VHH binders against ATP synthase subunit gamma, mitochondrial (ATPC). Designs and how they scored, part 8

Target 1, 283 residues: ATP synthase subunit gamma, mitochondrial (ATPC), of Arabidopsis thaliana (Mouse-ear cress) (q96250)
Amino acid sequence: ISTQVVRNRMKSVKNIQKITKAMKMVAASKLRAVQGRAENSRGLWQPFTALLGDNPSIDVKKSVVVTLSSDKGLCGGINSTVVKVSRALYKLNAGPEKEVQFVIVGEKAKAIMFRDSKNDIVLSVTELNKNPLNYAQVSVLADDILKNVEFDALRIVYNKFHSVVAFLPTVSTVLSPEIIEKESEIGGKLGELDSYEIEGGETKGEILQNLAEFQFSCVMFNAVLENACSEMGARMSAMDSSSRNAGEMLDRLTLTYNRTRQASITTELIEIISGASALEAAK

## First folded at step 1 (VHH)

Design m14 (framework vhh_7b2m_4)
Fold by ESMFold2-Fast, scan of step 1:
Structure m14 (fold): chain B 283 residues (1-283), chain A 126 residues (1-126)
Amino acid sequence: as target 1 above (283 residues)
Amino acid sequence: EVQLVESGGGLVQAGGSLRLSCAASGRTFSDYAVGWYRQAPGKQRVVVASITSGGSTKYSNSVKGRFTISRDNAKNTVYLQMNSLKPEDTAVYYCAAVYEYSWTGGQYTIPEYDYWGQGTQVTVSS
């Protein structure tokens, strides 16, 4: 094994260490930019849970699973986790006269699920994170989903940000106006109001539709920001691990380099001694 | 740092073949993912083919079945074999590379390609 080969490997590993440290710093910067917005957006949808109830186990005929993933990798298990949860929800909600479909957000989940679930994917969206995330951008996406997808329940699968070392796979359920009216007390209360004309002339159905649209936009905005935070935190952790592993490899290669160098010096010394001895014998 | 030099471009008749080479200098090239991009006049630069450090290949739909990307790590070179060339394949072809780390048994590429060659002109006459 030559000293040059070991030296080349050391250069390669040192570059991995530099690149992963840089990637960690970029992820940390992006996390700082989005974390506050994610935490604040939790307040946007929680009043709807109080008003309309928490519906994670509701049994319906038409379920749509919205799977949030990233476009880029090197973020631990966040993408494989949401795919696993999404597939579990598909199996749990499958049955005779029941339909389950997917809406995929992000390139990584799209790539995984297109192989064996393509027929059940009704919509896919990528590149949400190419520009800074804002409510207007996400509300357009939410509106597109609502216009193009028929559902009784939307089940939004994402990684809720807890800390840079802990992400919680989370499912948020949003019900259609028809299901809300049928299943909730708020639907019953609004039934009492349909005998009264409110200012603007909105019907009970229009009010429920507007509430569902606003709820979904708020939940989606929070979910997208939570998933972005989790992606950045997971990437920081992954890059930190990679950088430490690269450092350990570099240390091991340095030992190998030193041993190779010592062996080379010893060989040179032996050759010098042998040459001197041969020269004296030739006298 | 890595430096990329493309070669093998030129003028060829429709239906002909051409082989492009991308030679790398500096570091161990086997640790890099390499892509071939092309840019026709007035159009955006688009990906043609890519090969990971592990040897996995991907092709754009417009060239699948006609182009083959391969690598020779001993020579620090990546090749693009172009068969059944069409006039619409006329473009400047660029070699691009990015350092790729093996991650939990997989290969991932982030950030996007960092190193680019100067490009080589491919002209296909009808």
Scores: ipSAE 0.000, ipTM 0.096, lowest interface PAE 19.9, mean pLDDT 77

Design m15 (framework vhh_7b2m_4)
Fold by ESMFold2-Fast, scan of step 1:
Structure m15 (fold): chain B 283 residues (1-283), chain A 121 residues (1-121)
Amino acid sequence: as target 1 above (283 residues)
Amino acid sequence: EVQLVESGGGLVQAGGSLRLSCAASGFTFSSYAVGWYRQAPGKQRVVVASITSGGWTKYSNSVKGRFTISRDNAKNTVYLQMNSLKPEDTAVYYCAKDYSEYLFGTPYDYWGQGTQVTVSS
């Protein structure tokens, strides 16, 4: 290879290193901004777990899997992971008298799942992150899902943020009012709902409907923020890896450049010496 | 006030080993990710190794397999065990607190004074 080809490649690799380093800093800044909010939002759904119980193993006839993914790539395996978990939930909840449907959030999961599961996708939402995330925005999304989908259980699949190298695929379950009422008849934590006074002619079903809708909004808000943190963390790791790979490539190219330059100088010098020697021999 | 104090640097022959220590104070040590960084003469300060509050570690490719980062939360200390040292490992080594318990290689807050490591060939 020519010295010029090596120089051009070095320039390209330096540009990649610079861009990926900048992208890492941007992702780090965004993670810094959203991490606290995600961790604090975990408190929003915990009261519902205490009141309604945590039963992720509940067997129901109609399951809806809500798959949270990103719109943009360069974030490691976070999107493939939620798709894998969502497909596993489909198999675990499918049966002769059981239905499983998908609600997809984000372009990346939509692209993957449209290949194998298009007929089971009842709703897809993209560009959620186009505007800064807040509770009101997510509650509108939650309402749209509830309005367009019938379910016994909602299984929300997302990446819970643990660290930039450790994301925990997580499934949060929200039960329909009918299932909650059935569980309250059996007892346990749901039995505590029977201790509340109902006034103004509202039915137990109406109260359970309102609680389920509010719980879903709270869980969705946390899940969306957790997934955003995991996206930023994974992007940091991906950009860091790309930057380090570029740095290693640059080091190898620098060595190649130095060797090529030295070889060129040596070859030129040998040619000169050989020419002089041949001329001397001709005397 | 957050303070980080590095120690354990020195002169060592190529192929030798050194163990660096960083004593932390002024913050809840167990709750934050901490890392080791180095700056060679005329170069930018770069990350060497990081460890999260949960014990997850990350290493730069240039030191992977040779360096080991660890922490002792009871002593508020982070360590860097450096084996098979090379002349290119010569640098001032800095200890840094990351912004949160989960961030790697992105120090925002506080740096230590540094400890000089010199590897002769």
Scores: ipSAE 0.000, ipTM 0.123, lowest interface PAE 18.5, mean pLDDT 76

Design m16 (framework vhh_7b2m_4)
Fold by ESMFold2-Fast, scan of step 1:
Structure m16 (fold): chain B 283 residues (1-283), chain A 122 residues (1-122)
Amino acid sequence: as target 1 above (283 residues)
Amino acid sequence: EVQLVESGGGLVQAGGSLRLSCAASGSTFSSYAVGWYRQAPGKQRVVVASITSGGSTKYSNSVKGRFTISRDNAKNTVYLQMNSLKPEDTAVYYCAAEWGYTYLDSRYYDYWGQGTQVTVSS
């Protein structure tokens, strides 16, 4: 192998190492900016769990799976994980008189799922990360989903942030007002709503509609922030690994370069010695 | 997803000009940084010019002052205007796209085009 080829490889690997170190720092900075907001947003939806109960296993005729992914890669298994969970939910909830449809958020899940599940995707949203995330932006997205998609249950799939080395695939369920109304007929926590005196002329149906819309916005806001934290954490870990691997590759290339250079010097010396010996023998 | 298609390559005399186009399909184009790369026979693929989603540009030293990169987000297209072409500019030119990164210093690319041949005769 030539010394020039080794030099070119070393230059490329040094650039990769520098870039991955920079990308790790950027991901770490973004994580610090968003982590507090994600943790605080968990409080937004917890009261709904107390009021409506935990409903991940509720059986309905039409389920819509909202899959949260990133627009950009290099974030480990974040995107493949939500796709796997989303497909598992499809298998569990589909049947002869039951349908499952997808709402895809993010370019990466769209690319993966478009290959095998195109006919079941009713809405796709990209460029969510074009501007810094805030509640208003996410509430507009939630409203667009509610206006354009008919469902009995929304199942929001995302990566809950635990640490930079651990994320927890999570499914949060939001029920339609019609399903909540049916559940309230059996009593329990939802039945308690019937005891409330409704002033101002609102019907129970109107209250349940407003409750479902607000719950979905709160859950979506938390889910989007959690997924962003998990993306940044996974990218930081991936860049750290890539930088370390580049460093090891650079070390090996440096050794190869030194060996190749030494071999070239040895060859030149042998040629000089051979030439001198040949000149002496020719006399 | 985004798909990139290059066009505008061809044969040109030294000192001439060519305009390359990179047309993107998909819903994320305006959020992506786009770069032009070139690869001559037997050489590494190297960056020529890049433009961020906000319109900031970077150029390699070999083309600075001769090439101009621009974008038209309404048409989902990025252009490379190549002036004062030299025989050493002969290469296959590739379009690459990535969210938010500048390609002069980055090696991460989400999407690549198929390439377009540029030949500058002397």
Scores: ipSAE 0.000, ipTM 0.099, lowest interface PAE 19.3, mean pLDDT 77

Design o01 (framework vhh_7ocj_1)
Fold by ESMFold2-Fast, scan of step 1:
Structure o01 (fold): chain B 283 residues (1-283), chain A 123 residues (1-123)
Amino acid sequence: as target 1 above (283 residues)
Amino acid sequence: QVQLVESGGGLVQAGGSLRLSCAASGFTFSSYAMGWYRQAPGKQRELVAAITSGGSTRYGDFVKGRFTISRGNAKNTVYLQMNSLSVEDTAVYYCAADYRWGSSYYPLEYDYWGQGTQVTVSS
């Protein structure tokens, strides 16, 4: 091969290395911006687990799986992982006279699941990260889902952030007010509220509805932030690997370039020596 | 399961008006951005009007001031009021639906499409 071909390949690989290093730094910056918020938001749902109980394995007639994914790729297996978990939940909760439907968040899960599960998708939303993520924006999304999707249980699938090399596929379950009333151990305390009229006229049903809505908003806010952190961490790792691989390729190409150039120099030297010898002999 | 059914198209004289309706079923209408597109023979499909789940509207440059998009969430229907029609408005009009985040977001590509309704404007 010519030295020019090797040089052109080296130039391309150098460009890839620079781009992937830049993308890693961008992902690292974005992770720093949201990591603290994600960690702090973990505390938002703890009181609801204590108050409403933890019923992740509850068997209901209508389950809705909320799948959180990213809009952009190059973030390892985070999107394929939540799709696999979501499909597993579909199979586990399917049965005679049982319904399982999907709510998809993010372009990547939408693209994957539209191929073979389109009929089971009741809502999809993309470009959540187009606007800065805050509680108000996520609570509006949660409210849209609650008002527009009929369910007995919502099963939120996301990647919980642990570190840039460890993301934990997580399922959080939020129950409808009707199911909470049947399954909850709140009985005695909420039973007292059934007979109590306060200004505003709230009933036990209204209290349970408000608690379920607020719980879902808190869980969704945490889940969205956790998934965003996991996306940025996975992208950092992917870009770091790509940059290192490009560096190794560049090293190999540099060796090839030097060998090719050295071989060319050797050939030129042989030709010069042979020519000089021929000229001397002809004299 | 998802269906969008357009109605109200037909033949009209230049300067006239038409009202198109799109009846939606199989999804939660109030959460979806709705749009109207049109395609004339030999031309690309272009945006006519869009309305977000929150009611914000956007129009294509060629119809702004003449057309009005609106929605009736109780009836699961989106409407396009077309005034001051010209021969250049002759096209098949398509209803489209997409779920997008935010009351002001307008999709670049829509998830669901209707079969289309013909609008012909004679000179």
Scores: ipSAE 0.000, ipTM 0.124, lowest interface PAE 19.0, mean pLDDT 77

Design o02 (framework vhh_7ocj_1)
Fold by ESMFold2-Fast, scan of step 1:
Structure o02 (fold): chain B 283 residues (1-283), chain A 123 residues (1-123)
Amino acid sequence: as target 1 above (283 residues)
Amino acid sequence: QVQLVESGGGLVQAGGSLRLSCAASGSTFSSYAMGWYRQAPGKQRELVAAITSGGSTRYGDFVKGRFTISRGNAKNTVYLQMNSLSVEDTAVYYCAARGSYWLPLTSDEYDYWGQGTQVTVSS
């Protein structure tokens, strides 16, 4: 019976609509919880950008690309976007005497990149957000990266949160102390570092080492929080779209149900009329 | 992999100088971050000096201006030059190596440690 089939499909679509609305509200609540912390964490690393610059074009022998992704899906294109950017950075920084390696954060980028780039992945971390994100947790991750990975430049790829409908793929570069020291001798913004409070001689290397370690922790903390906000915002948008599409499908099924019901009534009436007519002819 | 052997420890008078050496086995020394730590009886192990694979240095607060760390990659050796020694510098000095260009964010996270060498400063 076609009416029953349509009715059963309507029930299924109503359930999908209810679930996606609930998931949207959960994502919205999580976004509100982390958005303030992400915005405040920008203050931690912005002074380094003013002092050291962004340096995205620095050509070095060893680059490490840190790719930030989510563990859970249903968040639009945020994960595919950071993987695409990470692969582009690999191609731009690879060469005959140049090495590029990956550090992967999150299950989704791990799954994608292990397929094609397994031999270039030196470290992978998942389930970072099973516990509330805080500076101490991210500092442990930053230290684990610094301990296990050798680099001249570290390229952190993440989704910067702009709004609930917009995230911006972003690359933040952190340079090793040796590269910073070398670049400070060439001039530009890094040359200004010598004019600030860094004294010549034995303390310069110590200051640059401490600055680089602190910069990486601050940038990483901001990047992780920004990516979490973008994940929640993208999930809200995805769930809103799914809920709206379910509503449209429900409307179409309601029309189909009404047409099928009308057709069934018409068929039943025709059968009654035909039966009555046959009975009348027999009299 | 990496094995660390320290030398140069001994007895020295206050105001004197001493140079410690740490020889590392293995072909990867030039890519390692190296450190010197000390431990006096009843005290915690503390950072003396550390040096990245490229030569950038970090020093403990109590030794700044008096001690100098350096590395000789050709000899697979890291050095600690100790000047203006005081009785408070008396400790066992340990060499440490980390398989990374970068010094650790916490000073206690090294992969390899030497056997230690005793430094005693007499008054």
Scores: ipSAE 0.000, ipTM 0.138, lowest interface PAE 15.9, mean pLDDT 77

Design o03 (framework vhh_7ocj_1)
Fold by ESMFold2-Fast, scan of step 1:
Structure o03 (fold): chain B 283 residues (1-283), chain A 122 residues (1-122)
Amino acid sequence: as target 1 above (283 residues)
Amino acid sequence: QVQLVESGGGLVQAGGSLRLSCAASGRTFSSYAMGWYRQAPGKQRELVAAISSGGSTRYGDFVKGRFTISRGNAKNTVYLQMNSLSVEDTAVYYCAAETYKYWSGSYTFDYWGQGTQVTVSS
């Protein structure tokens, strides 16, 4: 093995270690920028859950799964996890006279799901987090989804941020106004809505429509920010692992370099000794 | 990243049919939404048909029921089947590889082909 080859390999690995360390710091900085906003946005949608419930078990004819992923990789298993959950929801909710469609957010889930589910994808959105996200931008996306997709239930799949080493695959359900009204009428899980008095010229249907639209926007805003936090946390962990692995590889290459150098010195010394012995024997 | 080459344009009589093809280079073809746009002399460019990476289609109001867009990911090609052509369909047809860019609130065109002329005579 050439000493020069080992030197070149060591230089390459050392560069990888420096790059992964830098990428970890960038991810940490971005996490700090979005974490507070994600935590604050949790308060926007939790009142809707109290009023309307979180009903993942409601049996409906048309489910739409909104899958949130990242545009860039190197973030552990967050993207494969939301794809796995989305596919599980498809199998759980599909059946005779039952339809499941996908709305994909992010380049990574788009690339993965095109292989198995491309005919069931009705909308794909990328570069959502290119600039710092605000509520208005997410509400426009939510409105586009509502205008272009018919559903009984929207099931939003994302990674809820807990810490840089822990994120929770989460499914949040938003029901159509028709389903909410129907469940309210039969006195099911949403029966308490019958206890609310609706006054003036506004109908219950109009109020439920406005609530569903606002709820979806609030849930989407939180989900997008949560997923961004989880992406940064997972990237920090992945870069830390890569940096440590590069360090271990560098240590092994250093040992190989030292062994190769010692072997070369030993060979040269043996040749010198042999030459000296031959010269002395000739006398 | 993606290069687009259109083919299949030409002269056709009113009531006839044409099939346009757009061949894309690159292994990311299946991840793009693909569209056909047309531009008649003195008019602005308009959407004819679009197909998402998942196969969902959208058509311009003036071509609904007459045109069909499809894609063959194995060949990295998108097709536009044009039936019941009229003289109003005369234009240069452009293939576009596009994605919905949230920040713009609209579809942006990452790549465009050179265009292919379609002429419908009466």
Scores: ipSAE 0.000, ipTM 0.155, lowest interface PAE 16.9, mean pLDDT 76

Design o04 (framework vhh_7ocj_1)
Fold by ESMFold2-Fast, scan of step 1:
Order: structure tokens, then C-alpha cells, then sequence
Structure o04 (fold): chain B 283 residues (1-283), chain A 121 residues (1-121)
């Protein structure tokens, strides 16, 4: 191994360490900007769970799986995880007289799922994070999904942020107004909605439609922010690991460089001594 | 077993009137919203009118003021009174059970066989 080859490798590894440290700092900054908003947005959908019930186990004729992923990589397993969960939901909800379709958000899930599931994808959205995430932008996305997709249940798959080292794959279910009404037929919790009175002559159907649309918008807003936090946290962890690994590699290469340099000095000294001895022997 | 049976369709001249009926069975009619959709050749089904269990109504933009939806809970029947008909109202009219949303999901599993309405010029 030449000293120059080892020196060149050290320069390369040191550059990787610098880049990964910079990327970690950028991800940390972005996480700080979005974390508070994600935590606050959890309050937006919790009242709907209390009012409409927790419906993750409900089996329906038409399910639409909304898969949230990132546009950029280097964020651990977050994208592979939501794809795996989305595929599992497809298998669980597929069957005779049942259909499952996908709405894909983000470039990473799109690239993976277009290989095996292109015919089942009804909508694909990318570059959601190109502009700062706010309720208005996510509301437009939610409205586009509602206008372009027929469903009995929407199953939103995302990574809920717990900490920079822990992300929880989560499925949130939003039911169509038709399914919500059906649940009230036998005197379930949703039957209590009949006790509510709204001025302006709004119908129960209009109330449930408005509640379902608003619930979906609120759940989507929270899910998008949670997934963005998880992306930034995962990227921080990935960059931190890469930087630490690069540091360890740099330490090993430094030791190799010192040994190679020492060996070269020793060899040169042996050659000098041998030459001097040969001259003495010749006299 | 949900069954919806439409009747009352036929041929009528522009400016005329027609009354559609839908007889429902197999579910608790009084607690369910009911509605009418129509589908013209080469077009998707669109909402015409809806009525809730409470009697409140919703109409599609092109039929407001001309059509009236009503229900008879004692007879498990929903009605559509169509006035001032135009050639553009020509379609197959379907009765539906459920809530009627902008994304069209609510008519999916519970519509009837349909009744043809043809409006001549």
C-alpha cells in the first residue's frame, strides 16, 4: 500500500465526514422548524376520533391507501417501512368483490410501487416539501385526493414522530359519510350525532360530509408534518452514523498511514546501511 | 338485502314535467339519506338531488329550482318531481342510499337498476 494511496483515501473520508456533519445540521434545523407544528397538529384530529370512533379495523368494499414518503433519500428505513405497511394493507383488504387502490405522496414510494402496483395507483403527488408545509397547502392536496378518488375508507400510512431515534409506522383510517351513517343504524356511538342541531337547515348528510372532509384534511395535515419530522430525524441519525463511521475509518487510515510511513523510513535506512556495508566490504 | 326499484321514467317534451319514484327495502329507510343520480351516454354519474333522514335537501347546480326531492317514510319511498325539463336532462336516473358527497363515493353499493328519462325538443 503506498503512502500516497492511503493519504488520498484519508482526504476522501474526511470530505465525507464534513458533508455528513453539514447534512446532519441542516436536518436538525429543519426538524426544529417542524416539530412543534407536528405536535400541535395532533390536537386537530383527536376530537374526530372521539366523535366518530376509532375505526382502524373496519372492513369495507373499497379501500384507498394513502402512502406518505419523502422525495429525498438518506433517511434510514422510513420509506421502505411505509411501502411495506401499504403492501400489507393491500393484501389484508383485497379479496372477492373488494378493491384496493393507492394514492402515493413522495418520489421514493412512487419509484418503488410503480414497479409492481402501477395499475392500482390512481394519484401520485411529488415535491410537497418544495414549499414550506402549511395547512392551506395540505388542504389543497386533501381536496385533490377527495375530488379524484372514490372510496369507502381512506387508510393513511405515515411515520409518526416519537424521537430522533424512534419512528412509529402508523395507519389512520377516515371513513366515507356513507359508512359513517351505516355505523349509526344499530345505535352505535355515531347515533349521538342525531342529537346535534346546526342552524341554516344543514342535513345530517351534509354534516357528516363536512365532518369527513374536515377530518381527512386535519389527519392529512398531521400525517404530513409527522412524516416530515420522522424524515428529518431519520436523516439526522443516518448522517450522524455516517459521520461517526467516517471518523473511525479516518482513525484506522491514520494508523495505516503512520505504519506505512514508518515502514518506508525503515526500508530507506536498511538500504543506506546495506550500501555503506557493501562499500566497506569492497575496500 | 338492499333493494331499490325506480319507476316513472319515460318520454316527455321540453318544458314538461315527470315524477320519479323509488321503492326501498332491506334496510331501515327512516334513518337513511336517499338520493337521485343521473347518467347520460358517455358521461359519469352525477348527483341530481339528495334528502336526509331529517328531510333536508341538496340539489345539483343545473336542477336547482326545477326539481324537488321528497320522501314518504311510511311507504319507504323517495320521489323526484322534475319540472321545466330540457333536452339536457335526458339520462338514466338512479336511486341511491347513503350520504352524497362531492367525490361520489356514497352511491356506490346501494343504487337501483335505473329508469330512462328522454326529453324531446
Amino acid sequence: as target 1 above (283 residues)
Amino acid sequence: QVQLVESGGGLVQAGGSLRLSCAASGFTFSINAMGWYRQAPGKQRELVAAITSGGSTRYGDFVKGRFTISRGNAKNTVYLQMNSLSVEDTAVYYCAKGYFTEWGSTYRDYWGQGTQVTVSS
Scores: ipSAE 0.000, ipTM 0.113, lowest interface PAE 18.6, mean pLDDT 77

Design o05 (framework vhh_7ocj_1)
Fold by ESMFold2-Fast, scan of step 1:
Structure o05 (fold): chain B 283 residues (1-283), chain A 122 residues (1-122)
Amino acid sequence: as target 1 above (283 residues)
Amino acid sequence: QVQLVESGGGLVQAGGSLRLSCAASGFTFSSYAMGWYRQAPGKQRELVAAITWGGSTRYGDFVKGRFTISRGNAKNTVYLQMNSLSVEDTAVYYCAAEPYSRLYYGSDYDYWGQGTQVTVSS
């Protein structure tokens, strides 16, 4: 092994260490910016779940799985996890006279699922977090999904943020107005709404449609913020690990460099001594 | 070099049919969402039909039940079958392609064709 080879490796590893440390700081800053918003948004959908019901295991003919992933990598297992859960939901909800389709958010899940599930992908969205996320942006996406994708139930798959070293794969279910209306005949959850006289010709179906749209927007807004926090936390953790590993490698290379340098100096000294001795012997 | 070339436009009488084709080159067609837009004089471009790379379709309200979008990945071509044409369908029809929706499909497209004229006479 030559001194120059070791020196070149040290330079490369030191550059990796600097880059990963900088990326960790950026991820940590972005996490701090969105964490509070994600936690606060958890309360947005609870009233609608209470009013419209919470049936995550409801069996329906047409399910749509909304898979939330990132556009950029280097965030641990965040993206592989949502793909795994989404595929499990596909198998669980598949059957004769049943449809399961995917709505993909983020480049990473799109790239993975295109290989073997492209025929089941209805809609793909990327660059959602190019600008700071806000409710209006997410509600436009939610509205587009509701108007252009037929479903009985939407299964939103995302990573709920717990800490920078722990994210929880989570599935949130939103039911279509038609399914909610059928359920209201049994549970009595919408009994008060059924008893009210509606002025202006607005029907129960129209009220349920508006409530379902608003519920979906609230759930999507929370899910997108949670996933963004989990992405930043996972990236921070991954970059911290990479930076630490690079530091350890740099230490080992420094030892190797010092040993190689020491050996080279010893060899040079031996050559000098031998040369001097040879010159004296020749006289 | 990305290129989209529309064909199949022309003059047709009300109640007739036309099939538009858009031949794509310079990109991996099977990974792109494709759309058809139209623009009449003095009006903004509006979505006629879109098809995702997974084969899912979306239509403008004014053409539902009359138009059908389809794609042939082997031929790098997207088609628009237009049935029961009316005078209101008269416009320049544009083919569009997007590798990634910036928010959702049918947003601002990265690539556009030059357009093909469709004229429906009464």
Scores: ipSAE 0.000, ipTM 0.233, lowest interface PAE 12.1, mean pLDDT 78

Design o06 (framework vhh_7ocj_1)
Fold by ESMFold2-Fast, scan of step 1:
Structure o06 (fold): chain B 283 residues (1-283), chain A 121 residues (1-121)
Amino acid sequence: as target 1 above (283 residues)
Amino acid sequence: QVQLVESGGGLVQAGGSLRLSCAASGSIFSSYAMGWYRQAPGKQRELVAAITSGGSTRYGDFVKGRFTISRGNAKNTVYLQMNSLSVEDTAVYYCAKDLWYSRTYGPFDYWGQGTQVTVSS
């Protein structure tokens, strides 16, 4: 084991520590930028829950699972978690006369699900967070999904932010106007909509369509911001762990370096002393 | 499992027209977005046109107004009508299962083998 080999390894590990500390600071900064907006956006969709109810167990013929993931890794298990939940929803909702399709948001879920479920993916979106996230950007995405993807129910899978050490996998359900109207007709949970009086040029169907579109936009906006917060929090935790591990490795390498250096000096001193003794004996 | 086979390519004079066809096998064709891509020698593949299951279309800036994408779900076929062709349109044209918003498209098993389009002056 040479001193130079240990020194080179120490330099590599120190660089990793520096990079992970920098990445932690970047994640912390980004979290500060989006956390308030995520918390405020929870208020945008709660009125729809009061009006339309929350029905995660509704049985429909066509479910579309919207899986929210990140484009970049090094954020713990947040991406694998949403993929697992999405696959569980597939198993629960698939059947002989029932179809389940995926809409994937983010590069990480795309990469995982293209290997196992590519035939069931109808739409993929990447680089959504390349620019700062705002309502207008997410609403355009939501409108495109609603106009280009046929569904009875949308199941939005994301990581709800609680703290930098706690993320809750969450599924939010948005029903199509047809399913809302059908539920209302049978006097189910959405039957209260029948008490709503309509005037002007809009039909009940048009009003339900507009409500579904607005609800989906609001839920998607919250879900995207929640997932972004969870990504940043998880990355902070992952980078902190990596930085501490690198620090421990540096400590071990420093000890190894010092022992190797001391051993080398001792060997050199022994050689010198031995040579001097041989010289003295020869006189 | 979806297989894609392109046809309709060939040699055409500048200002001429060609119609490309892509035949797909598989029971879920009507649920897919489909796209046409092209690749000229020494260049990266670029999007020419895409069409969703609902019929919404998207085009590359260099072909807007000249090319039209359409689909026939009954025949499991997607078409690319190419009008007012120029020498710059010379490339191998590939049919693909398209993901409407994806900035990168899937593995090669979603691609056809391609069809050569050559535009002479």
Scores: ipSAE 0.005, ipTM 0.267, lowest interface PAE 9.8, mean pLDDT 78

